# VHH binders against q88v07, part 10

Target 1, 377 residues: q88v07
Amino acid sequence: MAQSIVEAPIRVDTSRKIIHVDMDAFYASIEEREHPAYKTQPLVIAHDPRQTGGRGVVTTANYVARQFGVHSAMPAAKALELCPTAVFKTPNFPLYREVSAQIHRIFHEYTEMIEPIAFDEAYLDVTTNKKHIHSAVELAHRLQQEIWHQTHLTCSTGISYNKFIAKLASDYRKPAGVTIVLPQDAEPFLLREPIEKFRGVGKKTVPKMHDLGIKTGQDLYAQSELDLIKQFGKLGYILYRRVRGSDDRPVEYLRERKSIGKERTFGPFLQSTTEVNTHLKAIAKLVAASMQSHQRHGKTLVLKLRYGDFVTITKRRTFGEFIPNDAALFEQYAEEIFEEVVDDHFNSGIRLLGITLTGLAPLAFENLTLPLYPNDN

## First folded at step 21 (VHH)

Design j5
Fold by OpenDDE, fold request of step 23:
Structure j5 (fold): chain B 377 residues (1-377), chain A 128 residues (1-128)
Amino acid sequence: as target 1 above (377 residues)
Amino acid sequence: DVQLVESGGGLVQPGGSLRLSCVASGFTFSSYAMGWVRQAPGKGLEWVSDISRSGYTYYADSVKGRFAISRDNAKNTLYLQMNRLKPEDTAVYYCATGLVREYVEDSGTTELYYFDHAGQGTQVTVSS
């Protein structure tokens, strides 16, 4: 009598409210915002292969270009082949980062439990949130509206009780979609999903799964844990649980940074105070933006400079109160410190400048614990 | 116009090596510090390495001891020798100018925050 190893039921925690936010064609959308004419054209974010001798890789493409089969990480030359009418736009990562930072600032208005995945993607745990919004759906809508209002960009959101399902959900109704997967709907939702959509199932895994007759969540669900482990190792173990709606991974929020700072290396070396001030201003702006994005303020400003001869000076100024997150103030203080510490080594020029804030504290948001789903009872 | 054209990417097995190149044009290459950044699938941009105009090199902790950045000013070319490659090195690698790094004291890590210009990138895939 082969003792049927009664597989212990997988415990599923449904207590959390997780939102996965995915910006819709993020880089391309930004470009379209800047140049509305691109909206009706196949836009490929990449260097024009015609100008680069056929070299380059597609960073992303708008939805029009995607219809031609253009996708990220594709050779730019191939994209051109697929879409001869494609408009190639060289990536403007500084802009993209700025916009990303703006979006993240919006996230921070709602929760500190943010796990960035990419510039255009993040998990938010909104089980408890700063705005005391009980409905994750409402929160997601507000978030989308706010993002639109501030950036004129759209995002799709997936809402569920864990990261795995939330991410799957966000891909379901693009663009500008909101997909909700309630605990009671998780199983049907997961069973219908193609295996390619399951996180962890990569390009090498898909063929193997298909060979085994695993094409959907339903197929995956039908597999024994042991078989999955035998075939896929740790991934099999994970997938066995995921398809059953289990994901206990927390939204990993950035631990309180002890310091936030930016530093820049220069070539050519800086040779004048005016030039130094110009760059300190720029660095200060970046630091201020970072401080804002992290919703932190600091008590200490640190200037770091390195001369052409590699002599390095670090000077700290601590204030009795938190320094306002003002780029102009950061600049001013940095400049003042620079004037105090600059010496004869300046003749060799400056190769590095840095501004760092320490003694960080969160900008005061009271975390109120409110239940995520109103019992429609 | 500043142009940066990366090459040398490809598929390599773990433990393997690649050498990336970046050809610069549209500016005086020898006058500028240069660097490499990378973006893994689904991840943000990560600082990898930079080199001063005078040849001083800096590396992210994740690549220190494995990667070597160099430059040939006569050829307006930046290089990145990547040895002992790991799957986690899989990314699009970009040549960049004007790199601004963020130092995170808590983790002791340096992160990319800003750069002025970057190329189109070259794909590096490390897979068994």
Scores: ipSAE 0.007, ipTM 0.233, lowest interface PAE 11.2, mean pLDDT 88
Fold by ESMFold2, fold request of step 23:
Structure j5 (fold): chain B 377 residues (1-377), chain A 128 residues (1-128)
Amino acid sequence: as target 1 above (377 residues)
Amino acid sequence: DVQLVESGGGLVQPGGSLRLSCVASGFTFSSYAMGWVRQAPGKGLEWVSDISRSGYTYYADSVKGRFAISRDNAKNTLYLQMNRLKPEDTAVYYCATGLVREYVEDSGTTELYYFDHAGQGTQVTVSS
């Protein structure tokens, strides 16, 4: 209805130092490391479409294959058409996960503020860092050097004051690039970029932007905020800010699970300790497996039970040390807690049992077994 | 939806008796544990007594031996017989259901009592 007579200026926070790390052609470069002859051949990491009846999708391709137009996410059959001489290698995800874990251990030498995006990609907030390196450029070079030393793999890094510009910068010079965009350089850098480089502007959106005469950041910058919102909704609101160098999104290193648990509801209700212990055993197995698969251990075990008359009991037990991820131990502790809290409301039966681990931390191991967010492996 | 209506409070001399009633509606009364909580002037809530769906009773130490909780499932009514009343029993008494007991710390085990529903309360005053 009513509009403001004065448009509020966009504030650009330039206080942070953000590094985006992107491993160069990650899966393919690992395979080249394992079999050096691949370096001079077009290599496509995918199931061979000649063996799958034309099914399958390219995960990645080495730089030789990319010269033929092969890219990630294309049908493997199309990659074969573009490059009939390509070698197709089935992905070895367990190996790629191990290498990714090694790289993440290197990240942790510099900062704990790490947001993994994929096996081969992460944001690091190094505004402060564990090695007290003042120059972000020096830090990025040392990071690349250490990754090369330990893995013989190269990465491209982008450095700026926010995630958006850092990501764009990392794409600027590949492979093995280090690109910094200082606050004073951000506007010229963004204005030159093709609009397809802006996050959220994909194959569906690019034609619409071109129809509106928007091909570069400069064209995008010239648009009013109102017009962008009318044409693109929330994306328009975001793009108006991104092209002006504004991106307040934090590096999401605190997205760890607060608890891992499993609950079961019963009908018919459990009527005996034998039935309770049977189900606690089953629940304990599920929780122990989940703790291990998420590479966590915890200091606190919580038993929850609800009687048939809707009285709910929870009891926490906190230990001095992290509890081993052992289903038999979880079962034992849950059974002990049950005996401590159970009362004559049990005559109405047990309608719900649950075991939850809290006080979580990563296991102190040489490697990680799972990423911090859901991925299928 | 759930309604709990307490009655039977009043002024009584020390050593006297009162019987509180709570008429319940909006849920299957016979399927739920029921309880009484009380709040003395300027104090927090204090758990008084519970009764399970099957009739087993629980009492706070401060009232054990003097109070008797009972229920009549046919009438959807919860009762609290209060005998040998003391000035310390002066409080608003609330009928409650959806009871939750929480043990907060293992090394210094603490029970916290919650409920989903309580009535408006009935005043009990024990005074000379």
Scores: ipSAE 0.007, ipTM 0.464, lowest interface PAE 8.5, mean pLDDT 83
Fold by ESMFold2, fold request of step 23:
Structure j5 (fold): chain B 377 residues (1-377), chain A 128 residues (1-128)
Amino acid sequence: as target 1 above (377 residues)
Amino acid sequence: DVQLVESGGGLVQPGGSLRLSCVASGFTFSSYAMGWVRQAPGKGLEWVSDISRSGYTYYADSVKGRFAISRDNAKNTLYLQMNRLKPEDTAVYYCATGLVREYVEDSGTTELYYFDHAGQGTQVTVSS
């Protein structure tokens, strides 16, 4: 009773200005623009459940339909039950894609640091920007105005020092809202949020959270890091930091493949190095083929193994030069790493092996050499 | 269903000894490797030791030669004998299974970032 656990402080970097842009009821608003009569009708963007035999899922609904309880990801048959008078419009994805492209051209007038999430969502890092606008709030208003001017569509924006808070903020004032959460406001803002608003806490996780008495950010904040890891693994590690206002993820404006790998699980477990090497050979062939098909090479090869008693080992090996996409080399390196890390847990067998390449870059262009005088064979 | 219950912590002077126990239930104990992790005040989680199903033992460099892990599969119990304790050993000690060890090529350390199950922990304080 006289002793307690002392938690380590979490560093919070508040130097960035991040805007999350969320188009208001995007697909439905485009359809309303194309056919204004929809503005006063309940509109559901989905294949008509009367024509699909009750199958299908709502992509989005206009605000009239939402008044009847219709929402995204709901079964279309349920939407029909809730709102029998709803108009069902089949999605026109080519049109939505074009409007999204138009909106992204507007974003590029302000910054190149744009991370698209979907047709209707993006993060912008506007810590600096092309128009030298100091205020992120002013920039958000100008984005909304220009989007409206060019498309006649509205959007809601959230502004903060990281992606997590910016996204939460964008949900608070819809439609056409601008919401800022300053660093000094972050903790009280996060503590009052329902737990289901936290990324990674979805349908299957919410009941477990509630059973543990975690319903809000305040309840989450009160949990120790170890308790969260015990209950939720890596999600627990992440949530501990998020509720404390920490999210160092950059706005990923060049979305590149970060790794290419293959892994296999075994039953029965592998019991000998001969069996291990046989399967590493097979996995290496798959990874080499994948590297080549993606036109990438990498500097780091990663071996993952899991023993029958559930101990997992991951070891990487980084090279001074890019590794050729040669299955035999991948196999050789994976086997060398295996010998470096294998221990007496192997008596329990190997249940999983994996090979992954990281440190990826594009392959160099292959030069074409053509003779001036073609061969006649 | 899985439960791990640690005991045996306490206050001890430098150079002293303690023996930790962990009683396991809700799973087939003899099928799993078991281990100890610890968290010192103001620091992250640190791997201490693990033991295979067959009884092979592994230790962090910081505790080699001073700590001894053992298991009794008949009693579903994991033990950690801690000798020649130092103030740096002050931490909450957790019994765990499903440990993930990641080797960083440029260091000789095993870094533990998560596990499948752990107990509530037992406090060990080494102080004059």
Scores: ipSAE 0.000, ipTM 0.413, lowest interface PAE 10.8, mean pLDDT 84

Design j5
Fold by OpenDDE, look of step 22:
Structure j5 (fold): chain B 377 residues (1-377), chain A 128 residues (1-128)
Amino acid sequence: as target 1 above (377 residues)
Amino acid sequence: DVQLVESGGGLVQPGGSLRLSCVASGFTFSSYAMGWVRQAPGKGLEWVSDISRSGYTYYADSVKGRFAISRDNAKNTLYLQMNRLKPEDTAVYYCATGLVREYVEDSGTTELYYFDHAGQGTQVTVSS
């Protein structure tokens, strides 16, 4: 009598509220926002292959272009073939980064438990949150509304009790969708999913799975743990648990950054104080923006400079109070430090400048009492 | 107009090597620091390496000891020799100017914040 090794039931933690946020066609949507005429045209975010000798790769495309079969990582030339009327827009990553930062600032209003995956994608653990919103669904809606209000961009959200399911859910109803997978709905939801949607199943794994008759979550569920491990190793172990709704991975939120700084390398070398100040101003602005995005203030400002002859100076100034997140103030302090430390090596020029804030603490929510009522005075 | 054209990407096995090139035009190449950034599928932009006008090189920790950046000012070309490639190196690689990095002093982590100009990118895929 072969004792049916009763596979020990997989323990599933359903105590967490996880939101996966995915911006809809993020780069393309930003471009459409900037140029509304693109909304009705096939838009491909890539260098125009006609200008690059047929070289280039699609970063992303709007939904119109996707209808022609255009997709990310496709050769730009192929995209042109598929959609000859496509508008090619060179990626503006500085803009995309800025918009991403705006979105992340919104996330931080709700929770500190944020795991960024990309500019346009993040996990939020909202089991406990700053707004004391019990309903993850309500919170997700508020996030979508706030993002729209501030950026005029849409996002899709997946809501569940773990990262794996939340991510799968966010892809289910794009664009501007909200998909909720409750614990009781997890199994049916996962069983219906194509195996290609399971994280860890790459292009090389899919054929092997198909050869084994594993095409869906249901097929995967029917496999024994031992067989999956034999066939796929650690991935098999993981998938056995995932298809059964188990994912114990925490939302990895950035540990308290001890410092926030920006650094720039120069060519040609800076040769004048005027040039140095100009660049310090620019760096200070970036640092201030970063500090704001992370909702931190610091007590210490650090200036780093490297001369053309490779001599490097790092000087810090600590203040008795937190430094206001003011770019002009950061600039001023950086300039003052520069004046204090600059020496004859300056004759070789400056090849690197950096400004860093340390001694970080959370910004006290100054209740900016936004005067609700415009004083008609 | 500033133009940067990357080449040299492709499919390679883990442990393999590739050499990327970037041809620059529309500006005085020799007067600018240049660098490489990459974007992996589903991930944000990552700083890879910089080279100063004079040839001083900087590397992200993730590629240090494996990648080598160089430039030929006479040819207006930037290079990235990539050795001992790993699957995690799979990304679109971009040549860029005016790179600004964010760094955390305590962790040593450096991230790309923005750049002035970048090319169209070249796909690098590391797969067994």
Scores: ipSAE 0.028, ipTM 0.419, lowest interface PAE 3.4, mean pLDDT 88
Fold by ESMFold2, fold request of step 23:
Structure j5 (fold): chain B 377 residues (1-377), chain A 128 residues (1-128)
Amino acid sequence: as target 1 above (377 residues)
Amino acid sequence: DVQLVESGGGLVQPGGSLRLSCVASGFTFSSYAMGWVRQAPGKGLEWVSDISRSGYTYYADSVKGRFAISRDNAKNTLYLQMNRLKPEDTAVYYCATGLVREYVEDSGTTELYYFDHAGQGTQVTVSS
């Protein structure tokens, strides 16, 4: 057993062709299409803050409203302050969903490897494609043209060898842009990016980054991995790799659950092994039922516990065969793992227990129909 | 806004002793387990010791019998008494809280240590 961070080589796999598609001002553009008078007015898609007592947030705004500083996720009351003449339109989500579905049918003409992120946003893996188009740039242009012809809406695309860079590239030329970042251009591209463009660096993290002198990808690149982990934990581990052009995440075209688990928190804390086993039994029943209802089985059972003094332990046990969906068996394995990992921090009590199954696969069953295109995302 | 400030490092000859201190603020010190981690030149981070909120102590094999961790909840201070120091103990020592122990699987199972917060560290050098 080792008590150190393992230095695995940073893999930079450049073999994939990933397109990020982002519809331009999606909700607002649909409303402008339906009511052309909106094209010359500042339009904000949100409940009217004058009617909600200042509640609500902007979903999107048209380009006229954006000139006044209105943006997505802004409080609707702030948008009214910035642009008192703005028209507020309540979102018509049924219409937006229908248009999004139309756009996704276009995507499927080119690839099955589509990961929807939102109504207006998706990743496509086009390393190979149904149209045998060699150039990802040509494919992106064809997508834009077809979307325009069918919907009269524009989109912006970013192309690279992974999801992270493709997403960043899609922001560079809006509206109606196509931007590619080739492997040889990735490092200079990433080093120039403001730190707030890096996924996970949001409004609470940016000030801390700036206080540490990290304003750009160049500044981030200069930090040691240990310093980033010390300051940002798991995010630091990830950012070290992202700024070096590494992102192995696949396009998740069948957004299937990767794990099924249940956990409970306790107040008062559990003080004895008897109490722990009682609750592990209850959690195991919930997990087994959930595994069966989702028609899955798994090869790995994970126990998580947190002590009253905030020390957290996670231990995984992986089997050569799928674990039967049997609550008593899940309980037995969880209890065995608990005994393997428990230590004298237990004198502070147990504040959290969890059981999770991973390594999931469908149960084999006669006439089982697998979803090929997820209905929810 | 959690702050951990280490002190007490320095240059010492083999066989000598040092006592490290860590003053904590910004959280309820007495409710948290506290620990020490270190990084030797050119090596990865190594867990050294931790102490539960109730005062139970745990040590890495490499320091057991030579180091003693303690805490003074009234002063919000964590200590590490280091005796019979060896050149191998040369490292930057960090005070930490919110330690996470994760046992992960790969071709060789590894144990990973994370923490929610650590200080800026104090240098301990044990000259040959």
Scores: ipSAE 0.022, ipTM 0.540, lowest interface PAE 7.0, mean pLDDT 84
Fold by OpenDDE, fold request of step 23:
Structure j5 (fold): chain B 377 residues (1-377), chain A 128 residues (1-128)
Amino acid sequence: as target 1 above (377 residues)
Amino acid sequence: DVQLVESGGGLVQPGGSLRLSCVASGFTFSSYAMGWVRQAPGKGLEWVSDISRSGYTYYADSVKGRFAISRDNAKNTLYLQMNRLKPEDTAVYYCATGLVREYVEDSGTTELYYFDHAGQGTQVTVSS
């Protein structure tokens, strides 16, 4: 009888009001707005494969085209096969960007705590907001109305106490939907969701999960944290918490880079201290240049190394003062840390080295322009 | 088949001591780094300590100076001497192979990223 390790409950912060806004078929909707005749036709936003020799990828499709099985990231040629009557429209990114900017301006009327994810989606922390609207639901409705009034486009919203659940909720009632997941409703909501809907579960992970009998949130919930970490590593660690309603990630409205670093992978593996030092020197130079370009300095240097056998060690050193943006210093500190942490796993060689600076602050007063669009790191 | 069997857990008063043991079988013990992780009530898994094949030892900040990891390759046994125990040390302790440690910037702590195998665990309770 495998003694079921009683899983410890995870602490969940439910104090925040988070709205995930997702524009409904954003690019296609814009095109339909510009050309209303498209509303009754299967519309695919992509280069016409008939004109490109069969090349191209679907950016998005309207709801009519989606009924034929057309979806984002599908080859354009495949979309044509599925829907021979489809209208292909070449993406107009300048227009899409303009409309996105307009929508973001609307967001800013309500809160400065905005984390853009893409042109068509963002997280809003509205725990406190500029309109002093206590109800997140009311705020979401007003937001949808204002977006419609100004742009004649619809959006769906998910409302919850964290980013993870809010995003899941926004997909639940498309188009022009509002989905609310209260803290008391979070567990049943998460348990019924397919595993494919969980952030971090990609195309490569889904088959493995299914093989393990993990198809839904309920199945995921039944797994021990140890088993999930064994099977999926860091992702397992995260998913164990997510399925239990825990996500402490803030809405990052000030995209201040929390860290600046560089990593190098090696083939063949490094086998000597001399080689390690040589590469640490090179990495340090790159990091110093990056720190300078970003006009930041840091208080903590982190060394990351991965051995040939995949054992990975990270070690940090925090200083009482900011570290000068000097490559020689970064190298020296990295070498010192390496000497402290290196062990007999070194016999398997080193496949990865990384230097990262954290505890960052501006070297000078910079007017940080809020990035309109997240860099997909 | 890889087997790890933990023992030595129990109830102890604050300031007390315990010694955990882990007996390994099904693999060449001396060829692998070994370590301890724990899971406290209401918390996730936490890296505690690990030891290399040749005896290099590493500790989480929360246990430094209080815990000592050691190994006896002749007996295929891993040990964790726990001194000056605190209520916050209450957890299930697991013996594990192939530990990967990662620094997490958001938490400012070194956390467990991955392991190959773990045992069933032994309960440690520190209470007055």
Scores: ipSAE 0.000, ipTM 0.207, lowest interface PAE 11.8, mean pLDDT 88

